# Ledger of designs, part 28: VH-VL binders against Glutamine--fructose-6-phosphate aminotransferase [isomerizing] (glmS)

Target 1, 141 residues: Glutamine--fructose-6-phosphate aminotransferase [isomerizing] (glmS), of Sulfurisphaera tokodaii (f9vpa4r286to426)
Amino acid sequence: VIEEIKNAERVIVIGAGTSYHAGLYFSIELNRLGINSLPVIASEYYNVRSKKGDLVFAISQSGETIDVLQGIRMMRNSGAKIISLTNVIESAIARESDYKIYMRAGPEIGVAATKTFTTQLASILFILSVLKKENLKKMEK
Short names: E, the ipSAE of ESMFold2; O, the ipSAE of OpenDDE; V2, 0.75 times the mean of E and O plus 0.25 times the DockQ between their complexes.

## First folded at step 16 (VH-VL; framework fv_zimberelimab)

Design d4 (from c1 with heavy chain S105Y; at its last look DockQ between E and O 0.77; V2 from the best seeds 0.00; counts 0 for: pae E 2.4 > 2)
Fold by ESMFold2, look of step 16:
Structure d4 (fold): chain C 141 residues (1-141), chain A 122 residues (1-122), chain B 110 residues (1-110)
Amino acid sequence: as target 1 above (141 residues)
Amino acid sequence: QLQLQESGPGLVKPSETLTLTCTVSGGSISSRSYYWVWIRQPPGKGLEWIGHIYYSGRTYYNPSLKSRVTVSVDTSKNQFSLKLNSVAATDTALYYCARTDYGDYGSAFDIWGQGTLVTVSS
Amino acid sequence: QSALTQPASVSGSPGQSITISCTGTSSDVGSYNLVSWYQQHPGKAPELMIYKVSNRPSGVSDRFSGSKSGNTASLTISGLQAEDEADYYCSSYAGSYTWVFGGGTKLTVL
């Protein structure tokens, strides 16, 4: 998935609610690394025109978030490739994605939304750490 | 806590337009989390999804009704409305407004109004 | 969009378990884990009992459980009580922001 992110013309990050906030953070950090990125609130996906060369990073813990599912369907039909970050292997979003990243959930503590955000953010931080290492290697040339 | 209340005429003549309004209280209709729904139930029969609207005005309709139905929203009044054109006796039903959330945690009609009976008759 | 098929009626004795089926197609029940179940007592609005196939909202008894296999979802009520006597409807997401309902099942507690 790292090579797809590095080579995309634009990384569209789509999520709903707290997943959107995790995606916003990811998008900001991607832009700081020189990777063109656009965060998208899933219910507003109609405002985004996608095309071939776009990579869509879809965040849905359940893999059944309707606004995310319908958004990635529209964007894939326009030529974009889809990476999903979910916690359910055979979910609708995972099945319709070109690449799949599965979250690791720890012990249940308090409100489910809080746990979901923490595991999403941990996955995003790992991806960012790998991308940052690649940037260091690029600078050494 | 959020509540929904339907209002409108109890009787409508055939071929006229039925207009119903749903008032949202205890919360805002201007939400990026929720969609606002119309569902009906003919007397003694089952539930039929009519359509729903996002607060920005985006609508989705049951294909069997889409030629006659319009749903609209007025965020300043915290209301959304149903218009059903060219009504017939078969449109006699109990009409409900409801809420759903198409985000990570919603995927069902979790809050319903009490319903309003509309009779189509001369 | 197709209607979901439910039995017209089911019955059971107090304390027993009953199951209500909801059969759709590969385009609705079979494609999404987005099936919900509603209980409706006479003269009342429907009440959400199960969402996303198997989740219970707060306040709904653990006697109610949901599952699905292929194109068929199921609602199971264990420890049947007189108050469970009602109409039950399933609903499924059918793609493109559309929903379908089952025809309803009248549960009679004998």
Scores: ipSAE 0.512, ipTM 0.816, lowest interface PAE 2.4, mean pLDDT 87
Fold by OpenDDE, look of step 16:
Structure d4 (fold): chain C 141 residues (1-141), chain A 122 residues (1-122), chain B 110 residues (1-110)
Amino acid sequence: as target 1 above (141 residues)
Amino acid sequence: QLQLQESGPGLVKPSETLTLTCTVSGGSISSRSYYWVWIRQPPGKGLEWIGHIYYSGRTYYNPSLKSRVTVSVDTSKNQFSLKLNSVAATDTALYYCARTDYGDYGSAFDIWGQGTLVTVSS
Amino acid sequence: QSALTQPASVSGSPGQSITISCTGTSSDVGSYNLVSWYQQHPGKAPELMIYKVSNRPSGVSDRFSGSKSGNTASLTISGLQAEDEADYYCSSYAGSYTWVFGGGTKLTVL
């Protein structure tokens, strides 16, 4: 996962609702690291032109968000690789991903999705921490 | 609270065009989370998904009806509409408008109108 | 699109548990966890009872539960009550922004 993010020409972060907001944060932090990233509202995936070399980071609590699913299908068809962050194993989105990350937040009952949002952020922060460490190692060499 | 209400003529002649409008109240149709749906139910029969529309105007239709169906949205009026061309007796049904959430929460038809009966008869 | 397959009717006595099956294909029920169930009383609009296979909307009794295995989803109603007598429809996402309904099941409370 980390190597894919590092080597990607562009990281497209796609999500809906609360997941999009988590993705927005992720995208901003990636850009701060010098990694070209584009946050995408899932319902507007059709406005994005992806290509080979792109990496799609799909965030969906249920793993069944239709717009996210259709988005990654479209982007995959253009040659993009897919990483997913979901709360449900073997969900539709997860099954169609090259790399699967599970947040393991347990069932989300509330509409506000506060539990899954925090776990999404935790997962994202972990990824970012690893990226930062790798970047530091390169600087020391 | 969000409410949906169907309106239109209850009687349509064969070969004519059925036109219905769904008025959304208590909320904006211009939401990024929802699609606006048409579903019908012939008398004494089951439900059939007709199609839906996003507030941007993106439409999706049942393949069996695609050639005859047009769904449109008017954000200024907070309405979306159904047009069904070349109607026949088999198009007689109770027509419902509904809402579906394509976010992480729903992906089901969670709000329905009361339905409006459309009879196709000469 | 072919309708999902439901039994035409089911019946049960008050207090019993009944199950309604909804069988689709690998392209709909089998591919997505997007099965929903609706209750419809005579002369009324359908009401959402279950979404995404097993989730209940607010206000829906915990007597209603949903599950899925393979291409078959199931609605279980426990502690059957007279008010549960209604038609029940399943629905599933069928890909490419399309949906399909089951044929419906008439539940009779004896």
Scores: ipSAE 0.869, ipTM 0.940, lowest interface PAE 0.5, mean pLDDT 95
ESMFold2 (binder alone), look of step 16: mean pLDDT 92; pTM 0.940

Design d5 (from c1 with heavy chain G103S; at its last look DockQ between E and O 0.76; V2 from the best seeds 0.72)
Fold by ESMFold2, look of step 16:
Structure d5 (fold): chain C 141 residues (1-141), chain A 122 residues (1-122), chain B 110 residues (1-110)
Amino acid sequence: as target 1 above (141 residues)
Amino acid sequence: QLQLQESGPGLVKPSETLTLTCTVSGGSISSRSYYWVWIRQPPGKGLEWIGHIYYSGRTYYNPSLKSRVTVSVDTSKNQFSLKLNSVAATDTALYYCARTDYSDSGSAFDIWGQGTLVTVSS
Amino acid sequence: QSALTQPASVSGSPGQSITISCTGTSSDVGSYNLVSWYQQHPGKAPELMIYKVSNRPSGVSDRFSGSKSGNTASLTISGLQAEDEADYYCSSYAGSYTWVFGGGTKLTVL
């Protein structure tokens, strides 16, 4: 999965509501690492033209967010590959993704949406940490 | 507290066009989370989804009705509308407007209008 | 679009549990965890009872529960009460921003 992110011409990060904000953070950090990235509000995916070489990173805890699902279907039809970050193994978004990352949720402490956002951020931070280590290996050569 | 209210004629002649309007109050129709829905129920019969619209104007229709149906939105009036062409007696029904949420928080018709009866008769 | 199949009627005695089935296809109920259930009393608009297969909106009694297996979703009402007598409709996402409804089930409390 890391190599797909590094080799993509552009990483489109799509999510709705709280997941969009997690995706915005991810997209900003990808750009800081030199990876071209575009955050997308799921309900407005029609404003984004995708193509072969694009990688779509879809964030949906349930894996059933309709605007995300329909967005990845359109982008895949245009040649993009799909990575999903979900919490449900047999969800529609996970089943239709080329690569699947499953969030591991811990005990719920606050409002239900708070736990979901924290789990999404933890998964994103882990991915970013691996990308940083790959960047360090490149510098050592 | 968001509310939906249907309005329009109660009687329409066969072959004419039915036009209904739904007024949204207590909230904005311009939402990136919600879609605005038309559903009907013939007397003594079940529910049928007609279609819905996103506030930007994108529409989605029941394939069985799509050749005759147009849904539109007027954000300045906080309203959305149904136009059904070439009506027949089988279009006699109680017409509801409703709301649905395509984010993770919902994906169901959670708010309904009271319904308005439309009779197709000479 | 495929209609969802519900029994035309079900009945039960007060205090019993009843289950209403909703059978679709692999293209709707089988493909998505996006099934909802609506209660409709005579002369009233439908009211959302269950969404996303098993979630209850605030204010809906925990006597109402939902589940899904394969292409069939189920609504279960435990501790049946007189006010539960109504029509019940299921609905499922059917892809491409389309929805389908079941034909409805009349619940009679004996």
Scores: ipSAE 0.547, ipTM 0.823, lowest interface PAE 2.0, mean pLDDT 88
Fold by OpenDDE, look of step 16:
Structure d5 (fold): chain C 141 residues (1-141), chain A 122 residues (1-122), chain B 110 residues (1-110)
Amino acid sequence: as target 1 above (141 residues)
Amino acid sequence: QLQLQESGPGLVKPSETLTLTCTVSGGSISSRSYYWVWIRQPPGKGLEWIGHIYYSGRTYYNPSLKSRVTVSVDTSKNQFSLKLNSVAATDTALYYCARTDYSDSGSAFDIWGQGTLVTVSS
Amino acid sequence: QSALTQPASVSGSPGQSITISCTGTSSDVGSYNLVSWYQQHPGKAPELMIYKVSNRPSGVSDRFSGSKSGNTASLTISGLQAEDEADYYCSSYAGSYTWVFGGGTKLTVL
């Protein structure tokens, strides 16, 4: 996962609702690290022109968000690689991903996806910490 | 609280166009979280998905009806509409408008109108 | 688009548990966890009872539960009550922004 992010020409972060907000944060932080990243609202995936070399980071709690699923299908068809962050094992989005990350947050119950959002951020922060560490190693060499 | 209400003529002649309108109250049709859906039910039969419209105006239709169906939205009136061309007796049904939350919290028809009966008869 | 397959009717006595099956294909029920169940009383609009296979909307009795295995989803109603007598429909996402319904099941409470 880390190597894919590092080597991607562009990281497209796609999500809906609170997942999009988590993705937005991720995208911003990636750009701060010098990694070209584009946050995408899932409902507007059709406005994105992806290509080989792109990496799609799909965030969906259920792993069944239709716009995210259709988005990654479209982007995959253009040659993009897919990493998913979901809360449900073997969800539709997960099954169609090259790399699968599971939040393991337990079932999300309620309208407000607070638990899932926090776990999404935790996962993202972990990824970012690893990326930062790798960058530091490069600087020391 | 969000409510849906169907309206339109209850009688349509064969070969004519059926036009129905769903009025949304208690919320905005421009919400990005929902599809606005049409579903029908012939008398004594099951439910059939007709199609839906996205907030962006994107539409998707049942393949069996695609050639005859048009769904549209009027944000100024907070309404969306169904047009079904070249109707036949088999199009006689109770027509429902509904809402689908396509986010992580939904992906089902969670709010329904009361339905409006449309009879196709000469 | 073919309808999902449901039994035409099921029956049970008050207090019993009954299950309604909904069989689709690998392109709908088998591909997505987007099965929903609806209850329809005579002369009324359908009401959402289960969404995404096993989730229950607020206000829906915990007597209603859902599951899925392979291409078959199931609705279970425990502690059957007279008011549960109704038609029940399953639905599933079928890809490419299309949806499909089951043929419906008439539940009779004896």
Scores: ipSAE 0.856, ipTM 0.935, lowest interface PAE 0.5, mean pLDDT 94
ESMFold2 (binder alone), look of step 16: mean pLDDT 91; pTM 0.935

Design d6 (from c1 with heavy chain Y60N; at its last fold request DockQ between E and O 0.89; V2 from the best seeds 0.00; counts 0 for: pae E 2.04 > 2)
Fold by OpenDDE, fold request of step 18:
Structure d6 (fold): chain C 141 residues (1-141), chain A 122 residues (1-122), chain B 110 residues (1-110)
Amino acid sequence: as target 1 above (141 residues)
Amino acid sequence: QLQLQESGPGLVKPSETLTLTCTVSGGSISSRSYYWVWIRQPPGKGLEWIGHIYYSGRTNYNPSLKSRVTVSVDTSKNQFSLKLNSVAATDTALYYCARTDYGDSGSAFDIWGQGTLVTVSS
Amino acid sequence: QSALTQPASVSGSPGQSITISCTGTSSDVGSYNLVSWYQQHPGKAPELMIYKVSNRPSGVSDRFSGSKSGNTASLTISGLQAEDEADYYCSSYAGSYTWVFGGGTKLTVL
C-alpha cells in the first residue's frame, strides 16, 4: 500500500459524504508530503480523467457505496490501481480493489457516522505516519 | 421536508409520447447527494425501475426502456421530467418519481411522490 | 432485467412472525449488499422499510428486519399486526446504475 502511494503519479481519493471529508483530509496531507493527490466527490467521479499510473484510494464505510464502486470501476478500466478503505470485509468495493484496508470499526450506529469518520481518520493518519517515516529515512541517507 | 409531486396528462394515445414532470419541494434538486428516479407500476402489478438522473444531467435507464426513455432535469424549476416515446397499452401504469442517494447512507428509494396514473388508450 | 423472485403471497396471524424471500442472481442480490424492501398499502405509494439489506429508516418499526444469504434476501416481520397487511417489494442494485424489483408479495393478516 505504502509503495503504491509513493510511486503513484497521482493519488485520487474518492468518497461520499463523511468518507469524502476523510478523503479530503488525506488528499491535503498527501499533497503536503509532495504526493500529487486529488479529492473527488464520488457522485462526480466522471469529472476525473484517470489513467495508468494513477492510484485510486477509495473510502467507503459499507464498501457498497454505489458512486464509489462505479467510480473505481471506471478508473480501474483506465489502468488505475485501486486501494480501498472499508469497514466491511469482502464488500463490493473491497472485492474490486487491488489492495484492501479494513477499518475494523464494527457496525456504525447512527446517522452522524462519528465512529466511522474517526476510524477512517485513524487509518489515514496511520498511513500518513508511515509515509512520513519513509521520507525521514530517505533524508537521513 | 422534501416532497415530490408528479404531474402530466393522464391519458396518452398509442404511439404518442408520454411526458411527466416531477416537482421537488422542500429541498434543492441540485443536491450532490441524490439522484432523481422514475418508477412505474402497471395496475395490479409490480414495480419497474425506469431510470434516474443526477442534477448534472447524467442519466441511466432501464435497458428494456432505454431506447424510448429520456429523463431530463431543470434545476431552475427544481424539476425533473420523463419522456417515454411510442407508448403502447403496456405502458399504462402509475408513474412515481422518487429520490435515492448513491452515497453510503442510503442506496434506496427513500422518498416517493404519490404517483400519477397514465393510461394509454385510443 | 429479470425481476427478483418473491412469493406471490404470504399469510400469518396477529403476533406471528413471517418471512418474505427475495431471490436474485449473482449479478444483483448476490453481488451487492444493496437490497431494499418497500411496503405498499392499497392506493398508496411504496414506503421504504429496509435498505442495504438490514437497515431501518427512522420511523420504521423494529418489527421489520432484513437479512441476506447468497442470492436470497429476506424480510422478516415479527409480531404481525393488522396494519402490516400490504404488498411488499424487494429491490436490488444490479450494477451499472441499474435497479431491479421483485414481483411483490401480498401479505395477508388472518
Scores: ipSAE 0.914, ipTM 0.959, lowest interface PAE 0.5, mean pLDDT 95
Fold by ESMFold2, look of step 17:
Structure d6 (fold): chain C 141 residues (1-141), chain A 122 residues (1-122), chain B 110 residues (1-110)
Amino acid sequence: as target 1 above (141 residues)
Amino acid sequence: QLQLQESGPGLVKPSETLTLTCTVSGGSISSRSYYWVWIRQPPGKGLEWIGHIYYSGRTNYNPSLKSRVTVSVDTSKNQFSLKLNSVAATDTALYYCARTDYGDSGSAFDIWGQGTLVTVSS
Amino acid sequence: QSALTQPASVSGSPGQSITISCTGTSSDVGSYNLVSWYQQHPGKAPELMIYKVSNRPSGVSDRFSGSKSGNTASLTISGLQAEDEADYYCSSYAGSYTWVFGGGTKLTVL
């Protein structure tokens, strides 16, 4: 998955609600690392023109977020590859993704969605840490 | 507290156009999270999803009704509307407006109007 | 004629558990974990009881539970009470922003 992110012409990060905000952070940090990235509010996916060479990073804890699912379907039809970040192995979004990253937390239970955001952010921070380590190795060379 | 209220005629003649309006109060129709929905229930029968609209004007419709249905939104009035063309007796039903959230936390019809009965008769 | 198949009626005595089935296809119930259940008392609008197969909204009793296997979703009501007597409808996402409903089940509390 790391190599797909590094080699993409553009990384489109799509999520709804709090997942969008986690994706916004990810997109900002990708741009700081020199990786072209565009954050997308899932309900507004119709405003995005995707193409071959794009990589779509889809964030959905349940893997059933309808706006995300329909957005990745449209973008895949335009030639983009899909990475999903979900917590449910057989979810619709996971099944329709080329690459799958699973959040290492149980199913969402309880009163508030704060646990979901923290888990998404932890997964994103791990991905960024690996990317940062590789960037430092390139500087040494 | 968000509330939905249907309004429109209770009686429509066959072959004419049914027009209903849903007024949203206690919240904004302009939301990046919510879709605004029409559902109907013929007397003594079950529920049928008609279609929905996103506040920007984007719609999706039940394929069985698509040729006759138009849903529209007026964000300045905090309202959305249903038009059903060429009505027949089989379009007699309670018509509900509802809300759904297609984001991470939703994907169900969580708020409903009280419903308005529309009878198609001569 | 409804897209999802539910039994027409189910009955149970106070304190019992009952289960209402909702059978769809591989294109709706089988493809998505997006099944919801609605309770409708006479003369009133439907009320959401279960969404995303098994989640309860705030204020819904934990006597209501949902599950899914293959193309069939189920609503289980434990500790049946007189006020549970109502019509129950399932709904499923069917792709392309479309939704389908079951034909409804009348629950009678004996």
Scores: ipSAE 0.666, ipTM 0.854, lowest interface PAE 1.4, mean pLDDT 89
ESMFold2, look of step 16: ipSAE 0.634; ipTM 0.844
ESMFold2 (binder alone), look of step 16: mean pLDDT 91; pTM 0.936
OpenDDE, look of step 16: ipSAE 0.876; ipTM 0.942
ESMFold2 (binder alone), look of step 17: mean pLDDT 91; pTM 0.933
OpenDDE, look of step 17: ipSAE 0.845; ipTM 0.931
ESMFold2, fold request of step 18: ipSAE 0.568, 0.572, 0.568; ipTM 0.827, 0.830, 0.832
ESMFold2 (binder alone), fold request of step 18: mean pLDDT 91, 91, 91; pTM 0.931, 0.936, 0.933
OpenDDE, fold request of step 18: ipSAE 0.913, 0.913; ipTM 0.959, 0.958

## First folded at step 17 (VH-VL; framework fv_zimberelimab)

Design e1 (from d6 with heavy chain H52N; at its last look DockQ between E and O 0.72; V2 from the best seeds 0.00; counts 0 for: pae E 2.2 > 2)
Fold by OpenDDE, look of step 17:
Structure e1 (fold): chain C 141 residues (1-141), chain A 122 residues (1-122), chain B 110 residues (1-110)
Amino acid sequence: as target 1 above (141 residues)
Amino acid sequence: QLQLQESGPGLVKPSETLTLTCTVSGGSISSRSYYWVWIRQPPGKGLEWIGNIYYSGRTNYNPSLKSRVTVSVDTSKNQFSLKLNSVAATDTALYYCARTDYGDSGSAFDIWGQGTLVTVSS
Amino acid sequence: QSALTQPASVSGSPGQSITISCTGTSSDVGSYNLVSWYQQHPGKAPELMIYKVSNRPSGVSDRFSGSKSGNTASLTISGLQAEDEADYYCSSYAGSYTWVFGGGTKLTVL
């Protein structure tokens, strides 16, 4: 997963609602690391033209978010690789991903999606910490 | 509280175009989380999904009706509309507008209008 | 798009538990966890009772529950009450932003 993010020409972070906001944060942090990243509201995925070399980071608690699913299908067809962050094992989105990350946050019950957002951030922060560590290693060489 | 209300003529002649409008109140149609849907129900029969529209104007239709259906949105009026061309008696139905949340918490028709009966008759 | 298959009718006595099945294909019910159930009383609009296979909207009685196995989703109503007499429809995402409904089931409370 880390190598894919590092080697991607562009990281497209796609999500809906709360997941989009988590993705937005992720995208901003990636750019701060010098990794070209574009946050995408899932319902507007059709405004993005992806290509081979792109990496799609899909965020969906249920793994069944329709706009996210349709988005990654389109982007995959263009040659992009797919990494998903979901809370449900073997969900539709997970099954159609090259790499699967599971939050293991338990079931989310409620509209506020507080648990979802916090667990998504935790996962994202972990990924970012690893990326930062790798960058430091490069600077030491 | 968000409410949907269908409006339009209750009678349409065969071969003419059926036009209905759904007025959204208590909230904006220009939401990035929702799609706006048309569903119909012939008298005494089941439900049939017609199509949906995003506030940007992006549409999806039932393949069986695609050639005759047009759904449009007017964000300034907070409305979306259905046009069904070349109607026949089989198009007689109660027509519902509804909302679908395509976010992570929804993906169902969670709000419905009361429906409006459209009869196709000469 | 073929309709999902539901039994035409089911019946039960007050207090009993009944189950309504909804059978689709590998391209709809079998592919997605996006089955929803709707209750419709005579002369009324459908009301969402279950979404994403097993989730209840706020205000819906906990007597209503949903499950899925393979290409078949199920709605279970426990502690059957007179007010539960209605038509019930299942729906599923069918890909490419399309939806399909079941044929509906008439529930009679004896």
Scores: ipSAE 0.848, ipTM 0.932, lowest interface PAE 0.5, mean pLDDT 94
Fold by ESMFold2, look of step 17:
Structure e1 (fold): chain C 141 residues (1-141), chain A 122 residues (1-122), chain B 110 residues (1-110)
Amino acid sequence: as target 1 above (141 residues)
Amino acid sequence: QLQLQESGPGLVKPSETLTLTCTVSGGSISSRSYYWVWIRQPPGKGLEWIGNIYYSGRTNYNPSLKSRVTVSVDTSKNQFSLKLNSVAATDTALYYCARTDYGDSGSAFDIWGQGTLVTVSS
Amino acid sequence: QSALTQPASVSGSPGQSITISCTGTSSDVGSYNLVSWYQQHPGKAPELMIYKVSNRPSGVSDRFSGSKSGNTASLTISGLQAEDEADYYCSSYAGSYTWVFGGGTKLTVL
């Protein structure tokens, strides 16, 4: 998943409600790391044109958020690859993604599974920490 | 509290057009979180989903009704409307407007109007 | 679109548990965890009881529970009470922002 994020021409981060806000934070931090990123409100996905080389990072705790599901379907049909961040194995969004991150099987963070925004943010912070460490290792070469 | 109220004629002649309006109060129809829905129920029978609309004007329709249905929104009046062409006796029903949230927290019809009965009769 | 199949009626005695089935297809119930259940008393609008298969909205009794296996969803009502006597409808997402309903089940509390 890290390599896909680093090599994408653009990382489109899509979510609804609180997941959009977690995604907005992720997109801002990706841009700070030099990774081109665009946050998208799921219900407004029709305004986004995707292409081959785009990576879509879809955030949905249930994996059944309809606007997210329909958005990733459109973007995959335009050639984008899909990473999902969900908490439900074999949900619709997870089944239709190329790469899957499951929050309940994610980093060792002592947070209850019912605190969905916190677990989303914890998963995002872990991904960012790995990306930051790899940047430091490249500079040391 | 958000409320939905259907309005329109109680009687429509066969082959004519039925027009219903749903007025949203206690909240805005111009929300990025919600879709606005029409559902009907023939007397003594089950529920049938008709279609929905997003505040920008995007619509989705029941394929079996698509050729006869138009749903529209008027954000300045905080209303959305159903137009059903070429009605027949089988279109006699209690018509409901409803709301749904297609975001992560919703995905069901959580708020319903009281319903308005429309009878198709000559 | 596919209508969802529910039994026409079910009955139970106060204090017992009953289950109402809702059978769809691989294109609706089988493809999405987006099944909801509605209770309708005579002369009233439907009320949401269960969404996303097994979630209860605020204010709905924990006697109501939902589940799904394959193409069939189920509503279970435990500790049956007189006020539970009503019509019950299931609904499922059917893709492309479309929804389908079941034919309804009349629950009689004996």
Scores: ipSAE 0.520, ipTM 0.811, lowest interface PAE 2.2, mean pLDDT 87
ESMFold2 (binder alone), look of step 17: mean pLDDT 91; pTM 0.932

